VHH binders against Ni-sirohydrochlorin a,c-diamide reductive cyclase complex, component CfbD (cfbD). Designs and how they scored, part 1

Every score and structure here is a prediction.

Target 1, 370 residues: Ni-sirohydrochlorin a,c-diamide reductive cyclase complex, component CfbD (cfbD), of Methanosarcina acetivorans (q8tjz8)
Amino acid sequence: MTQKEISIIHPRPSSIVAALYTLRDLNVDVAILHGPPGCSFKHARLLEEDGIHVVTTGLDENGFVFGGHDRLVEVINKSIELFNPKILGVVGTCASMIIGEEMHDAVLEANPDIPVIEVEVHAGYHNNTRGVLFALESALDAGIIDRKEFERQEYLLIKATEVEKRFGAASKEYLAPSRGDLKYKVAKRLIELLKEGKKGLVIMNAKKETGYMFADITLAVSEVAAALGKKENLVNMANIDPELGLPRVRQHAQYIMRDFIAHGVEIHEIIGGMDEYPIAGEKVSELIKEKYSDYDFAVITGVPHAIPMENLQHMELISITNGPRQVLPLKEMGHEHVLVEIDLHPKTLGVSEIVESEFGATLREVAKEA
Unless a header shows other numbers, all headers, positions and changes below count from the first letter of the chain; antibody chains aren't numbered by Kabat.
ipSAE, averaged over its two directions, is called F for ESMFold2-Fast, E for ESMFold2 and O for OpenDDE. V2 adds 0.75 times the mean of E and O to 0.25 times the DockQ between the complexes of E and O.
[cut] marks letters that were taken out.
Atom coordinates printed by the task and the answers are left out, and those that the model quotes come from them; centres of patches stay.

## First folded at step 4 (VHH; framework vhh_brivekimig_d4)

Design c1 (from B28 with L59Y)
Fold by ESMFold2-Fast, scan of step 4:
Structure c1 (fold): chain B 370 residues (1-370), chain A 126 residues (1-126)
Amino acid sequence: as target 1 above (370 residues)
Amino acid sequence: EVQLVESGGGVVQPGGSLRLSCAASGFTFSSYGMSWVRQAPGKGPEWVSSISGSGGSTYYADSVKGRFTISRDNSKNTLYLQMNSLRPEDTALYYCAKGRTYTVKYSGSSYDFDYSSQGTLVTVSS
């Protein structure tokens, strides 16, 4: 036994599901599950909405006894014909592994003219974060990412797990989602701060597709400040480095940046890539200490708990988070105004442009009353 | 026809270094993982090291970890083994082997190969 367990907690429910979401982030167009149909199909619908097709070889009892090589070749060829993918993923399940399948032999026989990322999930692993690492190792082997990016992703996976353990994932209490009345009161307060000539930071520290909705808050705040003649009192920060991250992650940053530019919104500070949300808070702290220590308030969206409270304690904080379980921990940290955006995934999966938020819409409406 | 031709072997003193090369032809080199296997006089073959098709993943036998480095240049269809801190027990005929798959960590830490070469002799003697 040379195998060692990595003590990493990830929100994805299984190694196979974790691998599929990682393939999505790598811009895989079609992912083939080599094995029997099963509960994994529950997540296939969400992945389809996000632009990745999930198909299976559908191994029956004969496939288990005689091997699934020919079936996998057939499914590869059909997938290429039907979907014309740029990148193909093949994920082995525990069933395909126990019958001694050689997935790469099937890939070579099919001879596709596109890159193929081959992920064999090891039978017996109970840590679901192993699926992420196996997919990343396979992407490295396929030349889709380089060694430097693989090591960066591994580091970020560890840091994301630490953030979840210390904060967001530790709260067991469920609170009702933020209602419109609370958003209305906070919108009024923000307009008061702007009218009084207070200086504010608008910080987006967002995770992947949720950035499309949180970006609308930055957009709405900029619109309202401009209408009040106070746009110069704002500094916008965002983790939307267009050159960092897995291909889909870079693409999200590029689309958000495009829309900010189209609307005349300046992002003054790039605080990292969209996959760097667990570590971007350190960059934010340095910037505040060096340039923005005299600012009066901050609007923090996405993953506010990843941003250290050092250098923020003197500011009035308006925090808009993903997930109702983060409300109490954020208030305990000193975030006075905490709001929750609901339905983030249904509204942001498969999109390529900024999507209206509830708080952004509320802020725009309240500003008309001003 | 798959061809693998090794070179770079020779006689060195303990603590010395050698770099082995394997020139590959007859297949799409970057589509396959590659391995080094050695056979000491009167012994069976021993796996030494493997590298994936891209060069991104590498694996080593416990007996050579920290001393040997496997690498490849896909533009030249060439596999390398840099051997440092050589010991008398490293004396063997070294073979370059074509893997059956792109990956070299297909199931656990196992490896697999179809073809082996003619070999290059490494002698570590004072």
Scores: ipSAE 0.000, ipTM 0.143, lowest interface PAE 21.0, mean pLDDT 79

Design c11 (from B28 with G33Y)
Fold by ESMFold2-Fast, scan of step 4:
Structure c11 (fold): chain B 370 residues (1-370), chain A 126 residues (1-126)
Amino acid sequence: as target 1 above (370 residues)
Amino acid sequence: EVQLVESGGGVVQPGGSLRLSCAASGFTFSSYYMSWVRQAPGKGPEWVSSISGSGGSTLYADSVKGRFTISRDNSKNTLYLQMNSLRPEDTALYYCAKGRTYTVKYSGSSYDFDYSSQGTLVTVSS
């Protein structure tokens, strides 16, 4: 199957934005947008918060075609001087209409002593996933990733599309985020299950930076179980393989694992890398069938709809997601208790440690009164 | 008021040639770069070629390099695109643009030029 035959839906709003987030995941320190000011500026601000510097050549009418080459060379040299990056990205923008050969000539003239990932997203109008694939192809060409990793990423994009199409389609009907009463009620139920000596699985299947907040739920459940003398009744699973994924994705997993260890929380089963959330459900199903079929309940955080129901039907399910539009689909699948963490993405940008969740905080408070 | 009027499009067989023209008015033609941009059915806009105000510098997209030639006649305020060795994939609506920039809308395949133009349709029969 060629890339031109692949129809992949990515949640990023545009090909340029998708390319920038992919460059972030590749640990690009500075991304140069080659084009007029303002193109993708809103998302550029969010990327700055995530630790990637986003600069533009700021092309106006006079600089657009014949001044573009000289301006890009200037911006490359200034970016290296000011930021001392380890990896540089150069992205042709939606309004530049400049061919990749001109960008490549500018990179050759500047001749930086660091890797440069050159991304041509000029014609990325057909779907949002083109930006991801263009950035990954450019990273492969630059030697930042190998062919095997490129093919793995391509496979994961296909699998993510399948998951969202079958189970995670955003509902136009949206339930208000879970606040106060519902989180309290579910926290009380979880404490009842633990006090009754029920055995539980705590499964984190999280996307990249959202893992920092969902990991707090694993922490809170482990803390409460330990306080009740029921730590041995829990099995913790998480998709935080520290050696799989693009560099920043691996780094997220490493920081989360570091914090689990610092808090004395054992992760009994590693179910994949943080980019493997679309396929980690197969590993979860295998583990339940082989080792955990006698467990009574499961707490599933992140992307619960990616975990197959076949082996979960006998368990009481507590599912915590970051998408309010996922609530109704999850309830239709048979999830008894569905909670939403609000403002999850903005609260996890730029962090490098586990951050408090609303459900985790609620669970800790309810446990003090139990 | 800036006005750009394209002409010269039509139906041609593969391997054939067409010459597009753009008549410009309402600005000092010789002071501006001029460009050709095309949009194929169901696709986004693609920059094709640009020429400096004096005609001393030309740039081409890789897809047309060696086959298309951009030129201008400042005495007639007219931009030209000579298209040789035409291929089915050259089928598109061709637009004349003042300067180097055009307005791009970030939705799908739609965009606008700095100045409105009617375009001229080129169809290469397979």
Scores: ipSAE 0.000, ipTM 0.095, lowest interface PAE 23.1, mean pLDDT 78

Design c12 (from B28 with G33W S50A)
Fold by ESMFold2-Fast, scan of step 4:
Parts: C-alpha cells; structure tokens; sequence
Structure c12 (fold): chain B 370 residues (1-370), chain A 126 residues (1-126)
C-alpha cells in the first residue's frame, strides 16, 4: 500500500498537504488554500508552528457558483497587507478544480510585487508524491528553484520511496517504542566502549527537522567522550551540508552546524544534505573503506537502514531511529542495539536549535555514575 | 491512467503553417493546465506554451510569441497548437503535457525525466 510509504520529508495524507510542506521548505511565508475552509486544517496548525501562515479563501455556496476569482484576489491582497510576505504560495483544492477556477488569472490581476508559487492539485490520500512534484514544478516555473535543483529533488524522492519501501515502511510488524531500561543498558555499553579506548563513528543520517533531536545524540556522545578524555577516538559524520537543498532544509543544516560549533563539537565528515539521507549511505561506505575501516563501533542515528551493512559488519552497532517499524528490519540486517526516539515530530517542528533526545539525556545521566 | 495522443505533424516549407492536436483521457481535462513541449534532434526538451484549464490564460516561450497560438476544447478533451510562420529551428518532436510545463515519467530506481506521450514530428524544410 502506498500509505506505508515514508515521504522524503514526512508521511503526508494528501497531495494538498504534501504541497504545503514543500512550500514551507521553499520558505513560503503565507500559503493560501483556494477552496472551502474544511480542507486539511490539522496540518495548518503544524505549519503555523513552523512559521508559515496558512489562510483560505473560504469559498461559500456563492463562491462555488461564481468561481471564486474575486475572492482569491481579495485574499491575496489582504494576505500581503497583513503578513508582508517575501514569498506567497497559492494552492488549489479539489473544490477549486471542480468549478474550473484559474488561480493564475487571480494572481495576474492582484499583481503582487513578490514571487508567487502557484500549485494546482487535487486531493488524494495516497498521492503525496504528486503534491511534492507539483509544488516543485510551480517553484521552478516561478523562478524560485532552477532545473538542476528540481531534478535533484525528483531523484531524491524516487530514492527515498525505494529505501522506505524495501526496509522501513513495508514492515507489517513493529515493537512498541523502547523506553528507559533499554536506553540505559545501551548507554552503559557505549561508555564501556569509550573507557576501553575503542574507536567509534558517530553517524547522523537524518531527515530535516528530526535532525534537531538526533543531533543531540552526537552532542551527548561528544560530551561524554570529552569528559573521559576520549574525544580523539571519535569521528562524527552528518548529512548537514549547509549549502545544499531547498531554503528551509539548508537553514536546518545551518542551525544544527551552528550549535555543534557553539558546543565545541567537530563534524569531521559532511556526508550530504539533509534531503540526501536516502543516498548518503554510498558516501558513508566510501569514507569507511578509505579512512575508517579500523574503527570498532558505530552510533548511527536517523535512517540507519540507508547505510550498507557490508562496511559495518566488523563494528558493534548502536542504531537509533525515529520509526518503530524500522526496528525489526534493522535487527534482521545485523544491527545489535536498536533504539527508537519517541514523540519526535512534536519536539522538532518549529525549532531552530538542537533539542534534547531521550538517549542523549540517558547517556549524560549514566556518565555521571561512571 | 493519463493518456495523451498527439497528431497533426508533418513536413512543411518555411513560412508555412500546421495545427497540432492532443487528445487527452484519464483525468478531468478542464481542471488542468496543459502544455506543449518540443525536442529538436540531439537537444533537450524546450517548453513552448501553456494554457489554463478554462482557456482564460496562455503563456508562450519567447521563441514562439506572436507565431504560435495555444487553445483547447474542453467538450472534446482536446488541446491545440496553431503554428504560423514556421522556421527551420521549429523542427522537433512536439509533446502534449499535463500541467504548466511538462509531464514526468518515472523509471524504477533510476531518475529519468521523460514525457508520457509519444509526440508528433514537425519538420520545416524546403
């Protein structure tokens, strides 16, 4: 089933919602939903938390009969007056398309002095990929992204779908999210490895906003290793290229890198952009083969199943994921210790700094006992 | 499944005219922007023109402005491109596309930017 798929950014219930999240990633300040107020309002709240305003034209029965063109012009002008956006998005709903409204005609009449990204989509519960592509095509048409970036995003969307279908999203079974005891035992084991002078890789291969919480695990491991006089035994890798990806994705990487620098944490290897998590495994494998083949253990956070096992087989693995459905597949691949961070989404949307993880907090606490 | 079938191509002399047609099925035609895209031999695809679902708005590439006219008949699910004052550089395969610029086709685990339709060949030569 397509609903088992995990999108590049986030699982999304409809093409309209997927378009809105893509507009957010393009740094759209205000997104106008052209249609009735009942469309997908649960996600509007989430987007508001991330600093994007979501408004609707609020088509009534008269709007359905008369097309709503004048109402869209009114809402465009009012949104500019109220919010002074730098980039405006306009997203058509299924209702707008049914009555044959032309959003572009309304945008031309309003003639705003700012870029407008127009996305004409119809609702479809199992069609989030189309929503992403329509928003990206509209951004390309508006001059917000170039063709090279559009093609890169499309490639990554295909690769993300393949990775999640084979490893994570296709699993029928999952364990309940791990709590307390397991994280405590794994934290003790990691401290033992560090005390014994073992060399470790700390690899963050994370999706966008989830990176804020997984970055805390890199922070905690670095803090504990430094306290033990073992910081030089660690190599930190992360998919936080600050200049790659859609504007908001680059901004996430920049904020995470800023916080690593502020805490004295060195990221030795940049393994890609935050949207490149489906393909970062190739870069990780290359680096291990060339430079780190003699390392004893690895802590892998975010999307561990995207990294090939052939280069990890001789290492003791501590893998921390945000998807409980990934636990059994990771165990079957040979990962010794598999942990799940819970409530990841509510902790990371709308943030601009590293957020405490359960494993990071546990590791810091256990280290005080050592 | 979206189906787009182009027709109307052929061989014409410079300064001549052709009208291309695209028969669409598998979606609500009147609800979508439609485009014409062309690909000259040995070159990448070039977007030519787009028309809104109602037909109220049209867009043209600079290379064809004033010479080409895009139109549609929503009762027949058909898109048209009237091409006047044809030039040798207009020689290309012409594709009908759903959306403002093009239709995208996927190729398994590899990225491949392609069109869902087979195109119609226009050759401008004496």
Amino acid sequence: as target 1 above (370 residues)
Amino acid sequence: EVQLVESGGGVVQPGGSLRLSCAASGFTFSSYWMSWVRQAPGKGPEWVSAISGSGGSTLYADSVKGRFTISRDNSKNTLYLQMNSLRPEDTALYYCAKGRTYTVKYSGSSYDFDYSSQGTLVTVSS
Scores: ipSAE 0.000, ipTM 0.145, lowest interface PAE 18.0, mean pLDDT 78

Design c14 (from B28 with S35E L59Y)
Fold by ESMFold2-Fast, scan of step 4:
Formats: sequence, C-alpha cells, structure tokens
Structure c14 (fold): chain B 370 residues (1-370), chain A 126 residues (1-126)
Amino acid sequence: as target 1 above (370 residues)
Amino acid sequence: EVQLVESGGGVVQPGGSLRLSCAASGFTFSSYGMEWVRQAPGKGPEWVSSISGSGGSTYYADSVKGRFTISRDNSKNTLYLQMNSLRPEDTALYYCAKGRTYTVKYSGSSYDFDYSSQGTLVTVSS
C-alpha cells in the first residue's frame, strides 16, 4: 500500500495536507480546517487512523465572510468539549487577508486553556515545503517548539527534499513486484553469512512510523544470530535517538528503543533522530570509516538510498525498503539484494510497538530449517 | 587528532555564576555528542551533563538540574556549560569529553566518551 504513503515532503500533497501532517508530528490532537466546503482534502481518514482528529467549519461564501468567526469559535469550543485535546491546530484552507485575521480573532475570543497552533496556508499542488514551514513557524510562535528546533527542522526539510527529488526522477518507473520466494532466498543467504562467521552491520535508517516495522528486521536478525552463537559478529545502528525531533517523532523512537531493550537487543550506534533519515547516512559513512571498514556485509532498512555507497562497495548488501519504486534505483547504486515491505503505513499508523515484518517473519522461519 | 581545550574556570562566591567553554578540533564536531564531567577533590569522576550532536537533546545530573545549562555552537566547534546558583559542592575540576556517537547517554549511572580534556578548575568559596 505504497499509494497510501503520504510524506510531508512528498511533492503531490498540497500545502494544506503537508501542514496537517506536520501538526500530527507536533502531537496536535485536533486540527480544525477553517474555510469553504470546497477547500477540503481526502486525507482525513488517514490522519484519524494516525490519532489526529480532523474537523471542518464547512463555510459557504456567506459564512466565510459574515459568520466564519462565530462558527470557528463554536467549532473550537465543541472540539475542546468533545475531544479534550492537549494541543489544538487551526488551519486556514483558502488564503485571504480575511481568513488569517478572522482565525486569530476567533482563537482570542474562544481563549482555550491549551496551546493553539494557527496555520494560514496557500493553495498549491507542489509546495509541501511551504505547508511544513508555515506549520513549524506557527508552532514556534505558539511556544510548542523553540528556535533551535525550528532551524533544525528547516535544514532537514531541505535535505529530505533533495533526497526525494533525486529518487523521484528514477522511482517513477514502476518495477513488477518481487517474486514470493525472494525473501526466502535472501533470508537463507543471511543465515549462511552468519554461520560462516562473517561480520555484519544492521542499519536501520527509518522514516518516522515506518521504524516500527523496520525495527522488526533488526529484532529478527539479532534473534537468529543469537541462536547461532554469532550475536557478537553484529553491529546494530539505528536512527532512534529518543530525545531528538518533534514530539511525535521522539515518541516513536522511545517506543522502539523500549522494545529493543525489552528483547535484549543492543543498538551499538545511534545515528540520529527518526526525522534525520536524510542526513544519517553521512554519520553511518563516518562510523564505517572509523570503526567498521572490515565488515563483510550490511543489512540496511528503511531509506537505504539516503546512505552513501562510498564505504559500502566491498560489502554484500541486503537492502529492505518501503516501496517497489526504490528497487531499480537501489540496484543501479550497487545494492545486490533489494527487498520490499508492503502495507507498511496501514500496519504502522497509530501503533506504539514494534510490528512484524515479512522479512523478519521469513528469516525466523528459515532459521528453524537450519 | 582530537583536541579539547577548556576555559572559563575560576573562583566564585556561593550563588554566583560561571560559563565554561570547550574548544574542539580534529573531528567533525557536529557528528558527536559532548559531555561535561567533574571531579571534586578526593572523589571519583561524576557525570554532569550531556548534549547530542545537533544540540537537540540535553541531559543533566540531578545535582545540577535547573542550575546548569549545556549548549553548543557547531559553527564555532565550541561546547559550553552555563553554571548558575553555584554551591560549595560544585567545586571540582571540570572536563569536557567527546562522546563515542552522535547521541549521548541519558542516564547518570554511567557515561560514555572517547576523549577528555585536561580540565578547568572551578572553586566555589567565600
């Protein structure tokens, strides 16, 4: 279900959709869309599944001009009563001088005892960056994030856009789905490498909630290596710094870290926060140069294409990504074994624990055959 | 070659403030977490504070939490420790330390670092 994957950096979503997903990452509980009924979106179901309530004022043209203020005050008060949110978002869906001033006046009149993030966004089909930045600026103004975090997020957004543009051009060519036995063959190969005493890196460079499923691959590899008496031949790296990122992003890392600890899995190298997937590859490269240049293979999960090839060329690579469109570009970069996890977003939206991956399950089953 | 050079120590009266600096060179400063560790006369080393590579995560020992602030300027390769409401018990040699990874330990029971400086003396007395 890669078609259900909606990234805040994806070029297709409007600035409104990008703002809403940024509010989600800020742990906004309710987002109010303020504007005419024609200014709407299809992503309400996905956001609801991911724990954010989306409501609308549903204004016609007369309501927008003459009754918009009163309706927004009503919807704010009803949202607080119904959902008891800790943080409220208000998003203007159609840009005008009227809507921005009206939204602020309505928030002042409602005077809720909770923080309110007010986002005025302009319509546009290829401006994810604007929607994200407007929401982050509004969060900064509301005191939800500080200047340092705002500047870090702005830098990461630029780097993420660079990664997606580079791969977007290649990834538009669809590759037929991998054969059902490919995961079996790769799992068997990984077990062979472990049995031969080869040294391996298990690198998770995951994007937000996708980390819940990719973390299962790290778990499965650690379990199988332990069963073979080879756990000491593995180094686990992950971008799961539990204190870096917007509140929801930190929360994901904390839950994943909790589960790794509960299963006795050591993460030897923390390579950044879960929002740092666009730049974590540079840290991985430095770690390999400094400590791990003599390693024989690597298992790379999440966003493998964000990790530079320069220090990986001598290793046997097993790469697991979240979309079939990444298969051809990764193979062209030199990744020999490329696997895809599917249904990733439907299985990871709204979760707070590591969830089973297809490759992890396959690896565990193949290990029983050994 | 990793080099850490500290400054800012001195004598201050109880309730006063000092700011320590640590100038780092020989490595990509922004790629590593940094720590402050102190050693009081006749005692073993005590972890004081940690900061991640970006500066986004900070941690403090219970004894200094609310009084000390760790920060970094990656453009200047410099680590800071702002010390407020100083107490006689804060008297120690203070060391900056390079972490092994980008992230830092969030527990006061154990700290992890590759290199430490020669230290700077902080004396809190009348």
Scores: ipSAE 0.000, ipTM 0.100, lowest interface PAE 23.0, mean pLDDT 79

Design c2 (from B28 with L59F)
Fold by ESMFold2-Fast, scan of step 4:
Structure c2 (fold): chain B 370 residues (1-370), chain A 126 residues (1-126)
Amino acid sequence: as target 1 above (370 residues)
Amino acid sequence: EVQLVESGGGVVQPGGSLRLSCAASGFTFSSYGMSWVRQAPGKGPEWVSSISGSGGSTFYADSVKGRFTISRDNSKNTLYLQMNSLRPEDTALYYCAKGRTYTVKYSGSSYDFDYSSQGTLVTVSS
């Protein structure tokens, strides 16, 4: 994947693409894009890397004129035969809507014995979140999620938009990635804090698959602290509640928790689900006020700008984010040390275990000198 | 050598309660998360619950949430599972696992866990 291909994932550029990523989060095994060849083709390739097969009906000129019903039935049957999916998604495009066919009729004729999530969307809608909402509503109708979860997801979409507007993409400022020297200096500082017996919070507030890489920072800090005899000086917090979120989101949290426990890393506080990164900061603030107000420093990974500064002002902050555009806003908020992990998405798509981070690797290397 | 010895199973009527225990030895108990996994007759293993090394974090499968409570006593190297409002569907061999792997059963997911015992049988029938 190129940087250009990666950048079109967030924010999602169309309702069709947003629907496909939502089907991925629902653990759909095969998504059928009902439309012309090439429609959303580049995004389909990226989704394949994250474990969802994307196929197309490939409607030609005859399909537009005579209807794509028979073609969709054929592709449904072929997909079931070839991939043996547990959940099937069907996403309509402008092309399928023009010919006046209903995907539901094709699904009824094919009569699969597995759940089917049917999403009718059009490219060019004003709001990219419409594709997410359509897919979630279709999942609700199919019995894959309940009304409570649908309403929770809708609330989270609103909150995510607010966070991005204030501190993320809307800031428009860009700084070049650090040259590695900054990561070395910050790693050295963290080791100094640990050697001096300072108490620290290690807070992961991560978006879905990005948690696999940010979790490595929690792992590396715990490893280094243990080697220094200072593991008891750390409190680990993470938004990896395995019972919250769409099925794929819960699965990510479970795999990360599995790896933490396998390496002897305790997560002392669960601050929410991995889709709750826009609101998990409220839980963090309450926990600090209640239990951890005497802590000296914090390492915050993922989406640090979603965590309110209210109870962090007395701490030395080390913040690691996935977006270079977030560096200036974070410094304006009062974060002393701000680092960026690069190539996050290409290293975390399709994985099911913690993957090495650049800062984690740097910290482990610097610790050998301690 | 890691040793895990489960106990507390038995026959109970629907709506009843049982408390399972797991005595652990051969490793630093407080340094590891622990899990309960069950296997019903003729079915594959199902993850039930997990607890962090300190006991500060607990996790439950949707099928048991609100009815089961996992806990531990690190001073006694013992893991517990308090099972309330038992249903016929809870009938299974229950295994204590050193928490190296615990995976919720989603589409395509599987279980991988370490145990060195025969489990404890729980039968829910009238």
Scores: ipSAE 0.000, ipTM 0.117, lowest interface PAE 22.8, mean pLDDT 78

Design c3 (from B28 with L59W)
Fold by ESMFold2-Fast, scan of step 4:
Structure c3 (fold): chain B 370 residues (1-370), chain A 126 residues (1-126)
Amino acid sequence: as target 1 above (370 residues)
Amino acid sequence: EVQLVESGGGVVQPGGSLRLSCAASGFTFSSYGMSWVRQAPGKGPEWVSSISGSGGSTWYADSVKGRFTISRDNSKNTLYLQMNSLRPEDTALYYCAKGRTYTVKYSGSSYDFDYSSQGTLVTVSS
């Protein structure tokens, strides 16, 4: 390679968004987008709703060409004054030598009393993973995470990509969510299984904020089983280890566990952290083989397709996922009942407690008839 | 302006060792992550290793983990690659590359660097 082989690749909004979501997971309070206005992204309001303030230096043509050092110093100081952040992020949105050099020099000059995570988003057109990894590498260099956690996150991103490849490209067709009937039918079947004294696993393998809604399914199943005198027939598993993951991810697990405890719901098996959803299925398979091979059914929520089928084939499966594209692949894998929860992100952004699910609400209503 | 000058390449027998050096000038060396990238005859470029601006974080390609060590001396503006247990498949032109930011692990392809050197040839032959 020579200098002439270096190409500037225009950043994609998805890579900037991926970096910002990673900063959110690191509990960054304010993220400064440094660059011209044309390097902005859509949906900054969703991140604002989830507690991260997004501001921009808004460089004009002269600022972009000659650098916006003074403007960035000003914006850093004003952001600290206005928002009193615990952690600041600075994201360069155009991959220029001038922008990259300017960001670091401006941060050194401003010298705030808080950690600063400096991210320059280099975006290949085909890989959103780069935005996540650049933010994580910057957090490592800022001392926000250690090398062991960085390597864990990198491993999880590789595993998440494998899960996505298995199902993202596998089905070009999906069943649209049914209007009411399927959830009612499946809720009635679950109540039948409980009344017959069948033993069940309730497995939540959820990702980040969607866990707040999927947790309601565990809650509803436990409530209904308790009302039927069958709570002892259930084993609850969840990927809500409160000590694993980036700070915001740990906080989600802590809030969900708090609500389970408040409602008298026991989580018998912790199957990993909420960021470990791509690999938690290995732990589930081990537990079933060792302790739960004689169970009759399973309710699996979140990312059911990340759980291997080898130890589940003898069980009647009720699977609730967040994506309609997963319905056909899950049915092909042998899942008898596949449901979709919709609008998860809009309903779970900015929340800090379990949020009612459509299936949970349906199950509670059907149980009144039982 | 920015200059990267490599040294330390040569011919070595399998199982041998070489230490590559890259002398950097024209920028604040400690503010940028640095990488080693290689290109074997008839193949595309392969990222080998990266190091953060402070030297506190290092990353390696699976093909070289346990055999190669990347390091830097910010007081001398110099990047190093210590190569041990060399194999014939390590034969390549090795490039020193300046990253755009303090970290460069996933900017290890050629298009992610602001600058790269002219390269130094490493030949592992019996």
Scores: ipSAE 0.000, ipTM 0.129, lowest interface PAE 21.1, mean pLDDT 79

Design d2 (from B28 with L59Y V104Y)
Fold by ESMFold2-Fast, scan of step 4:
Structure d2 (fold): chain B 370 residues (1-370), chain A 126 residues (1-126)
Amino acid sequence: as target 1 above (370 residues)
Amino acid sequence: EVQLVESGGGVVQPGGSLRLSCAASGFTFSSYGMSWVRQAPGKGPEWVSSISGSGGSTYYADSVKGRFTISRDNSKNTLYLQMNSLRPEDTALYYCAKGRTYTYKYSGSSYDFDYSSQGTLVTVSS
């Protein structure tokens, strides 16, 4: 199975997978999976591509019967020796939980000189939030994050769940994938708006690493507007506060901001951190009411459905999202033009710079014809 | 704690060259993009150049493009800026920065650089 097929079939990670991605966001260098070979292997590969070493205790039938405490101590010691990590993560699988093994006792026996984030979880797609919370609680206990950041993350998990319940997976009917001609038509429309001297908002409300690709849309729009002598007609907003979020989330914001600056692209409004996508919409609404209510159109990328429609109804909307399941809900909300970027996760893993988007490439191409 | 120590500044005549260095510690150097930022007397900070963590991608301000070259040595945790064809307007205090360098003023917000550097002075005069 390809990574694309895996993403389509399993849109919600298990609690174990959710814990692993949270460890990634905490800049854990090595994550140990305590359980049988192959558990979460597909996501282990994706994490390795993102620069995180994933190792397993590889419990066989004997380990399952007698407990894997000694094996976990061995793997902890070898991981520290081999990789010299700054932060170690240990994640219990369903098998290690069944045998009643105490991971904490193994960590105490190994007595590493570095912080260890211990996560005991059970597999289950509907309890992925617990995997995140357990990893965050362990990070707090290890001194990796403070109480204020833990409470902020907990609040964001609640808000993300509310956004997903309202708009995610609500429609069982999806629009058939459009050919590249839809992106071409929308790109041509955007250029028409710019040539007519219309004022536009370019709003990136991105979820973590997806920002690397969605940021390319902001770059492309700015490049094309500059070429047309219309850069002054654009206001760029982005949830790339470089000081908010878990360590890797801050790094994503920092790299994206660096690239915007390097390309001469001004971000006029910072609307939050890259983990604040569920709540950044309130900030956007305030800004539009106070400063931008007379704007003619908006290009909204990332998580457009998290932004309230109240102040957008008079604008022509171009919305670019990363999932086909969001297309019908967005159209039902009143978004006129809805586009999808595909292969977002595989193209943004392991990157530290803005990567080309399909819409950005199309917009640049159409601008040459104009 | 992130620590960045610049060196290589000095006085040079117009058309001359200087090479700046920045020794980095307190973080995994190869995992972060790095930048050079300058501040001329009586002016605000101006972004000069950036380089990706691997060194594979480089970016330059239009004012220095074709004259300055940014590079890094990850084995030595050191960032470099080779400055050629120097002009009087290049006179400034030069800072290296970890990843989050800002040269623009954003509406309703301002951000500090992630460094504790004093900078290195470059004076271009005849």
Scores: ipSAE 0.000, ipTM 0.105, lowest interface PAE 22.9, mean pLDDT 78

